# Ledger of designs, part 20: VHH binders against Polyisoprenyl-teichoic acid--peptidoglycan teichoic acid transferase TagU (tagU)

Target 1, 284 residues: Polyisoprenyl-teichoic acid--peptidoglycan teichoic acid transferase TagU (tagU), of Oceanobacillus iheyensis (q8enf3)
Amino acid sequence: LIYNQVGAVVDTMHSPLSRDSDPDRQKEINQLYKEKDAVNILLLGVDERDGDLGRSDTMILLSINPNTDKMIMLSIPRDTYVNIPGRGMDKINHAYPFGIVDGVGGPDLSVQTVEETFNLSIHSYIRVNMEGFQQGIDAVGGVTVNNAQAFSTGGYNFDQGQITLDGKQALEFIRMRKQDSRGDLGRNDRQRQVIQAAMNEAASFSSITKAGEILDILGNNVQTDLDMDKLQTLLTNYAGARNNITTMEIEGHGETINGIWYYIVSDEEINRVNSEITGHMQEQ
Below, E stands for the ipSAE of ESMFold2; O stands for the ipSAE of OpenDDE; V2 stands for 0.75 times the mean of E and O plus 0.25 times the DockQ between their complexes.

## First folded at step 12 (VHH; framework vhh_surovatamig_d1)

Design f3 (from f1 with S31Y; at its last look DockQ between E and O 0.47; V2 from the best seeds 0.00; counts 0 for: pae O 4.0 > 2)
Fold by ESMFold2, look of step 12:
Structure f3 (fold): chain B 284 residues (1-284), chain A 122 residues (1-122)
Amino acid sequence: as target 1 above (284 residues)
Amino acid sequence: EVQLVESGGGLVQPGGSLRLSCAASGFTFSYYWMSWVRQAPGKGLEWVATINQDGSEKDYVDSVKGRFTISRDNAKKSLYLQMNSLRAEDTAVYYCARVEGSWYPEDYMDVRGQGTLVTVSS
């Protein structure tokens, strides 16, 4: 009975990409999950607001290999200077609003832009706004992380060591950069820990006892092209990879072009990223 | 065109108070988080404080906590910074900023005005 209610909520958040109308594409993706092949999932954190199209301020590629139980978390800087299909060179985070304006779809153009930039296939996406992030963390009962250094932000104190975070605390925990001596690497570590902890809670029996709360909360704040079968497969056959997450940075430098700041990534770095992800995906 | 105009700066003795104002125009003010940033002589920009759309969430750099209060009036399209117990270290040009990309407000701030000079000196 609880499974049926969870299945109904997943169906209401299901938002397929336009390319998912291609039955050959659907068959390929379904087979990939069924055979437990490595999968690439694009996470989009969007800043959806009333009267604003929003941007994808967070872009993380999760590359999950269920055969090695390893996951790579690739952080994609939002200001990366890339070609956006139909628009030319721009910041990669503009793909989301351009997709909406151009009638392609926000997640659609974001996925296409990442695929073309890195020469990688993306098999699924998850799009979440800030409210959905907070509600998701609250719905699973919070997350426990191992904080590398104490800091205070957003009206919260984050002690060093093991701490448990609700949704608002988790958002502030992943936002902080300037107090971390490791800069963006430290923030990526905090994001990794929250993602890992959220997956641990989702895979546990504790999340089953929270099903009623989850049904009331998620709504349109979380959108994905994953159906219930793929979500179940990720939470079972792919779940082992959550224990072995490697974070990956994209190296580059800032540059101002015609008065606009961009993050410039060399072709050599693009090729390195492609090689590491594809090697990971094919590892046995 | 988006405009942000700062005012309220001046010369004040240590321990004194000032109230800064920022008048916003050319955009829907209530849709955006807003920040104050400052630039001390010879230094880069330093984030000071941020406030969300309805004022329910406020954040401050540690050096000003307990002394500065950020606030906003959405009907007047105005942002404020009440600065108490001022110190020489607070001497800077203060700018208001519209937050671009609200997931990471400390990273992406749109500064457009000339700022308002605050000088704390005996």
Scores: ipSAE 0.201, ipTM 0.631, lowest interface PAE 3.5, mean pLDDT 84
Fold by OpenDDE, look of step 12:
Structure f3 (fold): chain B 284 residues (1-284), chain A 122 residues (1-122)
Amino acid sequence: as target 1 above (284 residues)
Amino acid sequence: EVQLVESGGGLVQPGGSLRLSCAASGFTFSYYWMSWVRQAPGKGLEWVATINQDGSEKDYVDSVKGRFTISRDNAKKSLYLQMNSLRAEDTAVYYCARVEGSWYPEDYMDVRGQGTLVTVSS
């Protein structure tokens, strides 16, 4: 009964990519999870608002290897200057709305853009909006992070050191840039911390019932191509990786091109990222 | 071509008021959060205020809270900044800027206008 209820909620969130309609693709992805192979999951935080198609302002690649019980979290700066298929050079976070406009899908074009930029395979995705993010953090009972520098934003004071955040606080925490000398890269770091903390909290819930409750709270605020089986697999077979998380940051520099600021990443850096992720995935 | 044109700047005495306007063109104005930023002489660019698509959400830098009001008219593709109780430290070139994401309301301008000068002096 509980499983059925959870299943229904998962079905509501289930939004496969266009390419997932291919039976061969389905078989390939199912085999990866079944055989406990390394998988890459793209996390998308999208700013969906009325009258706005949204952009993927937050992009994080999770590379999970259940054989080594290691995970890599790679933050992709939203302003990264990349080639978007069918659209040309632009900010990587623009792939999402362009995908919608072009009729291929927001997650679809985002995933494709990341794959082609870094020459990596993306096996799954999770998209969440601001409401979903807040709800998710609240659902796990809040998160504790180690804040490197005190700052204030959105009516909240965030002290240096260990702090506990609810959903609203966490959102403000990960949105701040102007008081961070690293700018967006600082945000990326805070984002990784919150996500890691959230994963730890979620992992403490051993029951499928609790997982179902969380998913029910999130509702339509979360979209993913993961089905119930794959979600269960992630929670069980891949859960060990949360204890060994390595964070990666993409090095680059800011440049203004035609009046627009971009984060420029060298081919060498792209290759480094590719090598690190690929090597991680191949480890036994 | 995306364009933002600021107007309304000028010389005003401390305690005075000004209303800045920004005319937007070349993009779907109502799709974007908008911001005002300013640059004082010899200083870097500072974020001032941000407003969401329909005006239901607004944010301000602390130093202007209670004195400045950001607003917009989507039908006119216009952004406004009502500045009251002006201070000498408010002296700056003010720019209208398009925000590239609502996740980060303080991430003002990839696109800015030429700016309008506000000088507060006795």
Scores: ipSAE 0.027, ipTM 0.411, lowest interface PAE 4.0, mean pLDDT 88
ESMFold2 (binder alone), look of step 12: mean pLDDT 86; pTM 0.878

Design f4 (at its last look DockQ between E and O 0.01; V2 from the best seeds 0.00; counts 0 for: pae O 9.4 > 2, placed apart)
Fold by OpenDDE, look of step 12:
Structure f4 (fold): chain B 284 residues (1-284), chain A 121 residues (1-121)
Amino acid sequence: as target 1 above (284 residues)
Amino acid sequence: EVQLVESGGGLVQPGGSLRLSCAASGFTFSSYWMSWVRQAPGKGLEWVATINQDGSEKDYVDSVKGRFTISRDNAKKSLYLQMNSLRAEDTAVYYCARVEGSWYPDYMDVRGQGTLVTVSS
């Protein structure tokens, strides 16, 4: 009964990409998870404002290899200057709203843009909005992170050292840039910390009932092309990778082009990222 | 086309006041956080102040707290910076900037051509 209820919630969150309608694609993806192959999952945090289609303010690639029990978390700066198929050069986070406008889908165009930019295959995606993010953090009982530098933002004080955050605090924590010399890269680091902590908390739950409760809380605030089987597989067969997480940052520099600020990444850096991820996936 | 046009800059003596204005066009102004940033000669871009969509939230760099006030008029699609008790170190080109995304309310994507503020005796 509980399983069925969980299934129903997962079905509500299930939003396949257009390409997933291809039976060959379905078979390929199903085999990857079933055979415990390395998989790449794109995490999308989207700002859904009233009257706005939203942008993928947060983009993180999770590369998970169950054979080595290693994971790479690659933060993609939202302002990365890339070619968006059908739209030309722009910020990578614009792929999401453009996908909606163009009728191909927000996650669809985001995934495609990441794939073409880094020459990588993306096998799955998870999209969450701000509400979903907050709810998710709360659902796992909060997160504990190691804050490198004390700062205050959004009415909260974040001390240096180990701190515990609820959903609202976590959101403010990952949004701060003003007091971080690394700017967006600092935010990316905080994002990774929160996600890692959240994963650890989630992994501590062995009950399907608890998982169901979390999913029920998230509701429509989360969209993914993962079905129940793949989610279960991730929680069981891929869970070991959470203990061996490597973080990657994309090197680049900021430029203002025609009054708009972009994060510029060299071809060499793109190739480095590709090599690291590909190498990781090929490890036995 | 998204445009931001700053005005109100000029020469002022230390202790004086100026009010900067920014006219926005080409986007839904009321949907965005807005900021002022400045660049002093030979220095990098510095954040000055940010305001949310309805003006209920404001933030300032420490060096201007108590002296500068950011405000906006959504009906006029305008952003303002009231600068009081100006100091020599406030000398800079001031830019109006749009903040992109609700995840990062302090992150700018578009800015104007700027208006020069010179504080000198």
Scores: ipSAE 0.020, ipTM 0.366, lowest interface PAE 7.5, mean pLDDT 87
Fold by ESMFold2, look of step 12:
Structure f4 (fold): chain B 284 residues (1-284), chain A 121 residues (1-121)
Amino acid sequence: as target 1 above (284 residues)
Amino acid sequence: EVQLVESGGGLVQPGGSLRLSCAASGFTFSSYWMSWVRQAPGKGLEWVATINQDGSEKDYVDSVKGRFTISRDNAKKSLYLQMNSLRAEDTAVYYCARVEGSWYPDYMDVRGQGTLVTVSS
């Protein structure tokens, strides 16, 4: 039942990267999934809407190793000072709109920028705007999380302990930072909980009568280069990793350059991130 | 290239009103959330108010709710703060600030030079 609903959603949202037209790359990626190799999936949360190209303010690399049943969730700070191909040094979240303006593609340039910055390969992407995030959470029937600290934001109260969130509540839940005593680590943990809960709810989702309604609503709100074969592989061979998620931070400091604040990441830290992800991917 | 220029500060009696303006240039103003922050004498920066791209979402620090109104005019690339029922505690340098992100509108990456508001008899 889940695969039928997922199949309808994937057909609507399928948007290959331009580099995926290369037959040799297609073969490499397909073989990687077939042979149960570790994969890196870039999640992009964008604020694209009518009249605004948007930026990718949420950037999360999911590195999934099906042989160890482990997943690393690397949160990439949107303000990270990086070289954007064709544009020079800027905030990494600007790669998305620059890709559109430059005729490269929003997800395309975002993926390329992350790959070149961290010297990592990204095998698939998922891009979602805020409406798509809310609709996705609603479509799986909401998510239940274990909230570490009571807080209020966006007109909602979030009690400590087990709470159930609809799409609007889930968006405000992951957006909060100011009231979290753990700072960005706490926000990363809330994102992890919502993602994990959404995956668990999607796995149990059996409301196929809602598939057509969801299809009409999602439209361009969710885009991915995953096809049905790769989604089926992720839901079977790679699914165990959803129960062992480690969040990973990128260390850095703030710096103002020509009147604009950036998050500066050292070459040493870039190398540490690369080594951690690569080591994770190669573990057996 | 990116510039924020505040104006409209001055001396006002307690209970009075004042309207601050901020002229923006060098970026696509309508693509950014914007904020006002202030710095009272001897204090750090305090967030005052934030407004999203089209003005449909506004938020204020509790101490100014009901007295201050943030607004924007995207065609004029301008941000405003209407301040009513001013108190001595509102005395500060007021800064216009750009917020980079929309998912997480917590951080301001550009700030103007400020405009002084003095509330005193």
Scores: ipSAE 0.512, ipTM 0.811, lowest interface PAE 2.2, mean pLDDT 86
ESMFold2 (binder alone), look of step 12: mean pLDDT 86; pTM 0.876
ESMFold2, look of step 13: ipSAE 0.427; ipTM 0.770
ESMFold2 (binder alone), look of step 13: mean pLDDT 86; pTM 0.880
OpenDDE, look of step 13: ipSAE 0.007; ipTM 0.278

Design f5 (from e2 with V99I; at its last look DockQ between E and O 0.75; V2 from the best seeds 0.00; counts 0 for: pae E 3.3 > 2)
Fold by OpenDDE, look of step 12:
Structure f5 (fold): chain B 284 residues (1-284), chain A 122 residues (1-122)
Amino acid sequence: as target 1 above (284 residues)
Amino acid sequence: EVQLVESGGGLVQPGGSLRLSCAASGFTFSSYWMSWVRQAPGKGLEWVATINQDGSEKDYVDSVKGRFTISRDNAKKSLYLQMNSLRAEDTAVYYCARIESSWYPEDYMDVRGQGTLVTVSS
């Protein structure tokens, strides 16, 4: 009964990519999870506004290897200057709305753009909006992070050191840029911290029932191509990887092109990222 | 095409007032947070003020608090900056900037106009 209820919620959130309709693709992805192979999951935080298609302002690649029980979290700066298939050079976060406009899908074009940019395979995705993010943090009972530098924003004071955040606080925490000398990169670091903390909290529940309750709270604010079986597999077979997380940052520099600011990443850096992720996935 | 056109700049004496305007086009103005930023001669770009979609939230750099007021008219697709008690250090090119994300209301540098020059001098 509980499984059925959880299943119904998962079905509501289930949004497969267009390419997932291919039976061969389905078989391939299912085999990866069943055989406990390394998988890459793209996390998308999407800005939804009335009258606007939104952008994937938060992009994080999770590379999970259940054989080594290691995970890599790679933040992709939203302003990264990349080639978007069918659209040309632009900010990587623009792939999402372009995908919608072009009829291929927001997550679809985002995933494809990341794959082609870094020459990696993306096996799954999770998309969340701002409401979903807040609700998710609240659903796990809040998150505890180690804040490197005290700052104030959005009516909140964030002290240096270990701090506990609810959903609203966590949102403000990950949104701050002006008081961080690293700018967006500092923001990315805070994002990784919150996500890591959230995963730890989620893993502590160790019950499918509780997972279902969390998913029910999130509702339509979350979309993913993961089905119930794969979610369960992630919670069980891949859960060990949360204990050994390595964070990666993409090096680059800011440049204004035609009045728009972009984050420029060298081919050498792209290759480094590829090598690190690929090497991680191949480890046994 | 996204366009932001600033106006209202000029020469003013210390203690004087100016009102800057920004006309927006090419996007759903009411869906975006908006900001004013400025660049003084020989200095980098500095954030001045931000306003949310309906004007219920406003924020200012400390140096202009109590002197500057940001506002908007969504029907007119316009952003305003009322500047009172102007100082020499307020001399700069002022830019109207669109915030690209509701996730990140501090990202004011992504899209901006050509700017309008404000000179405060005796």
Scores: ipSAE 0.056, ipTM 0.435, lowest interface PAE 2.8, mean pLDDT 88
Fold by ESMFold2, look of step 12:
Structure f5 (fold): chain B 284 residues (1-284), chain A 122 residues (1-122)
Amino acid sequence: as target 1 above (284 residues)
Amino acid sequence: EVQLVESGGGLVQPGGSLRLSCAASGFTFSSYWMSWVRQAPGKGLEWVATINQDGSEKDYVDSVKGRFTISRDNAKKSLYLQMNSLRAEDTAVYYCARIESSWYPEDYMDVRGQGTLVTVSS
């Protein structure tokens, strides 16, 4: 019964990449999950704007190795200066709207750009807007995190220690940077905690009474190329990896080019990222 | 070409008022959060105020809260900063800035103008 409810949510939000229509690609991805191979999932946080298609303001690669029960969260700065296929050098977060304009697809070009930049394969994606993030956290009943330092932002107070966050609080919790004495490392740790807590709560299937309403809300604000079989596999055979999440950062520096700020990443750092993710995926 | 042009700076006595303006062109102004930042002589950039797309959300650095008001007119593609009860510590070049991200409005501005000088002195 629970699988049927999850299946309805997946069907509502299911939005395959254009490459997923290739039977050989489908066979390759299906075999990867069947053989319990490591998988890379691109998480895209997007926003809709008046008169604009929106941008992918959050880009996180989740690299899951079910054989070592480890997960790497690679935070990709949205302003990273990269080649976008068909467009040339730009901010990586522009791949999303360019994909829509060019007829490739928003998630499609985002995935392609990350793959080509880091020479990595991405096997699935999850795209969520800001309301979907908040509603998803609310739908699982909130998340509990261990906050390293007290701070206040967005009209909320976040005490040090164990705190429980609803969707609006969780968004403000992961947004904060300037008050964190650890800088970007601290924000990445807060994001890791929220994602880990959300995965733990989702595994419990906590709100059967509102399943229909939750499915409608999630379907409008979440898109993915995961089907029911892959989601079930992730929630069972891959679930152990949620207990050992490492955050990985991309080193670089800021530069203003023609009045626009970019995050510049060296070829050496790109190769380091590739080597670390590839090594993680190949561990037995 | 994306362009932001600040104006309205000048010399003012402590306790006085100024209104800064920023004219935007070359992009869909109503789609972006906007910000004012400032740079005092010999110091780094300091965030001053931020406003969302329709002006329903505003935020200020503590040192200016209650004295400064950020506003926007999307039809005129203009951003404003009303500065009251000015202090010597408010002396700076003020920049109008476009914020790329709605998810992370604290993060770096992606475009700024050339700035307008505000001098508060006896």
Scores: ipSAE 0.317, ipTM 0.663, lowest interface PAE 3.3, mean pLDDT 84
ESMFold2 (binder alone), look of step 12: mean pLDDT 84; pTM 0.851

Design f6 (from f1 with Q53K; at its last look DockQ between E and O 0.64; V2 from the best seeds 0.00; counts 0 for: pae E 4.9 > 2)
Fold by ESMFold2, look of step 12:
Structure f6 (fold): chain B 284 residues (1-284), chain A 122 residues (1-122)
Amino acid sequence: as target 1 above (284 residues)
Amino acid sequence: EVQLVESGGGLVQPGGSLRLSCAASGFTFSSYWMSWVRQAPGKGLEWVATINKDGSEKDYVDSVKGRFTISRDNAKKSLYLQMNSLRAEDTAVYYCARVEGSWYPEDYMDVRGQGTLVTVSS
């Protein structure tokens, strides 16, 4: 059956964090999902391939409150100057390869670094490489978005208005910045639209029936600590929040330190981000 | 220590050609997208070209398309810019730049070299 095939693929993708070996933590997280509490999920887009260590060049925190049916999508700039546990100050996207080299785990150190930087709890993660992103979009049958302005990149034309994207088109759609008159806000809006459209397609019964055609290739391109029960809970009890996504930006400025460019974020801005996410999570 | 060292600049007549080289050290060269940027006298930095990790994807600013070719040799940890049909407007200091990450290749610089001067003058 299709659900059995989906269950087998989820088992292949399931990669618990090292800290999840603590049974008390597992119980706490399981209860949080069961009781329909707000959750924070860290999305990591990494550039790993063929034996090379990658970096997490896309970091998006999805804060989902199923009691208000709201979701905040916090975009974390890859170059943010932060303390990485065991390494000192560096770009936040380096936590991923440092975690691998240090024996902590790539997703593990990325999650820890985001948690310590923003004083927030992260309850689950999803890590994809570029192939996994494309395959994921294809697996849900593509996505339909409302493109704010026409542009061409990567050999594709993206007309203004309603357009339907396959995985390759969606990757180029979310990557573009220089042609967007809105700068990073425009790119974040394109990412929001793709994420929202992908969640809408994943909630569809027909998307589940299409998943079997490509299930055998997703395992090493997509990794998560979500098991099948939590995925089902997200697609049911948490699904309403997908219709009310607010994007959130982290303000800062560029600075070159010893010849390397960083994005500098003030303590005041970190506190603002913490307060807004925490307030969102506690809202009833 | 991450280092990028450019060479191959010089004085050339309009319509001439130059080949710029950049020697990289102190990082895994093949794990990064690379770019050329330039700075004309009294102006800010202008992106010129970007190349992905294996050289299969290349992109250029419109003003140099068809005239400039970016390339790389990962075994030699070297980046190149072949510049043909040079114009006076191409006069600038050219910098080799490392691109942070590969999801967003248009974000083209976190480290740059000292630069090499190209002067196109009749």
Scores: ipSAE 0.186, ipTM 0.572, lowest interface PAE 4.9, mean pLDDT 84
Fold by OpenDDE, look of step 12:
Structure f6 (fold): chain B 284 residues (1-284), chain A 122 residues (1-122)
Amino acid sequence: as target 1 above (284 residues)
Amino acid sequence: EVQLVESGGGLVQPGGSLRLSCAASGFTFSSYWMSWVRQAPGKGLEWVATINKDGSEKDYVDSVKGRFTISRDNAKKSLYLQMNSLRAEDTAVYYCARVEGSWYPEDYMDVRGQGTLVTVSS
């Protein structure tokens, strides 16, 4: 009964990419998870307000290797200047709304853009909106992070050191940029911390019932191409990787082109990122 | 071409009021969050206020809360900043800025105008 209920919730969240309709693709991805191969999951934070298509303001690549029990979290700055298929050079976070407008899908074009930019394979995606993010953090009972620098935003004070955050606090925590000398890169770091903490909390839940409750809370605020089987596999076979997380940042510089600010990343840096991720995936 | 044109700046005494305006063109104004930012002499760019697409949400830097009010008229493609109880420290060039992405209301670096100078001095 519980499994059926959880299944129903997962079905509600299940939103496959267009390419996932290919039986060969399905077989490939299913085999990847079944054989416990390294997988790349793209996390997308999107604001879905009424009348707004949203942008993927948060983009994080999770590279998980169950053979080494290691994970890499790669933050992709939203303003990264990249070629969006069919749209040309623009901010990478624009791929999401462009995908919707172009009829290919928001996650679809985002995934494709990341793949083509870094020459990596993305095997799955998880999209969450602000409400889903808050609910998720609350559902796991909050998160504890180590805040490097005290700051205040959104009516909250975040002290330096170990702090515990609920969903609303966590959202404000990961949205702050103006008080961080690294700007968006600092924000990305906080995002990684919260996600890591959330994963740790989630991993403490050993029951499928608890997982189901969390998923039920999230509801339509989360979309993913992961089905129940793959989610279970991630929670069981890939959970060990949470204990060995390496964070990666993309080096670059800001530049204003035609009046718009972009984060410029060199080909050398792209190649570095590719090499590190691919190397990680190949480790046994 | 995307354009933002600020106006309404000038010299005002402490305690005085000004109303800044921004005229937007070259993009769908109602589809974007908008912000005011300012740059004081010798200082970096500072975020002042942000407003969402329909004006239902507003945020301000702490130093201007209770004194400044951001508003917009989507039909006129215009952004406004009502500044009351002005202080010397409010002296700056004020820029109208288009916000890219709604997750981060404090983002303001994407597109901005040439600015309008506000000088608060006795």
Scores: ipSAE 0.024, ipTM 0.398, lowest interface PAE 4.6, mean pLDDT 88
ESMFold2 (binder alone), look of step 12: mean pLDDT 86; pTM 0.877

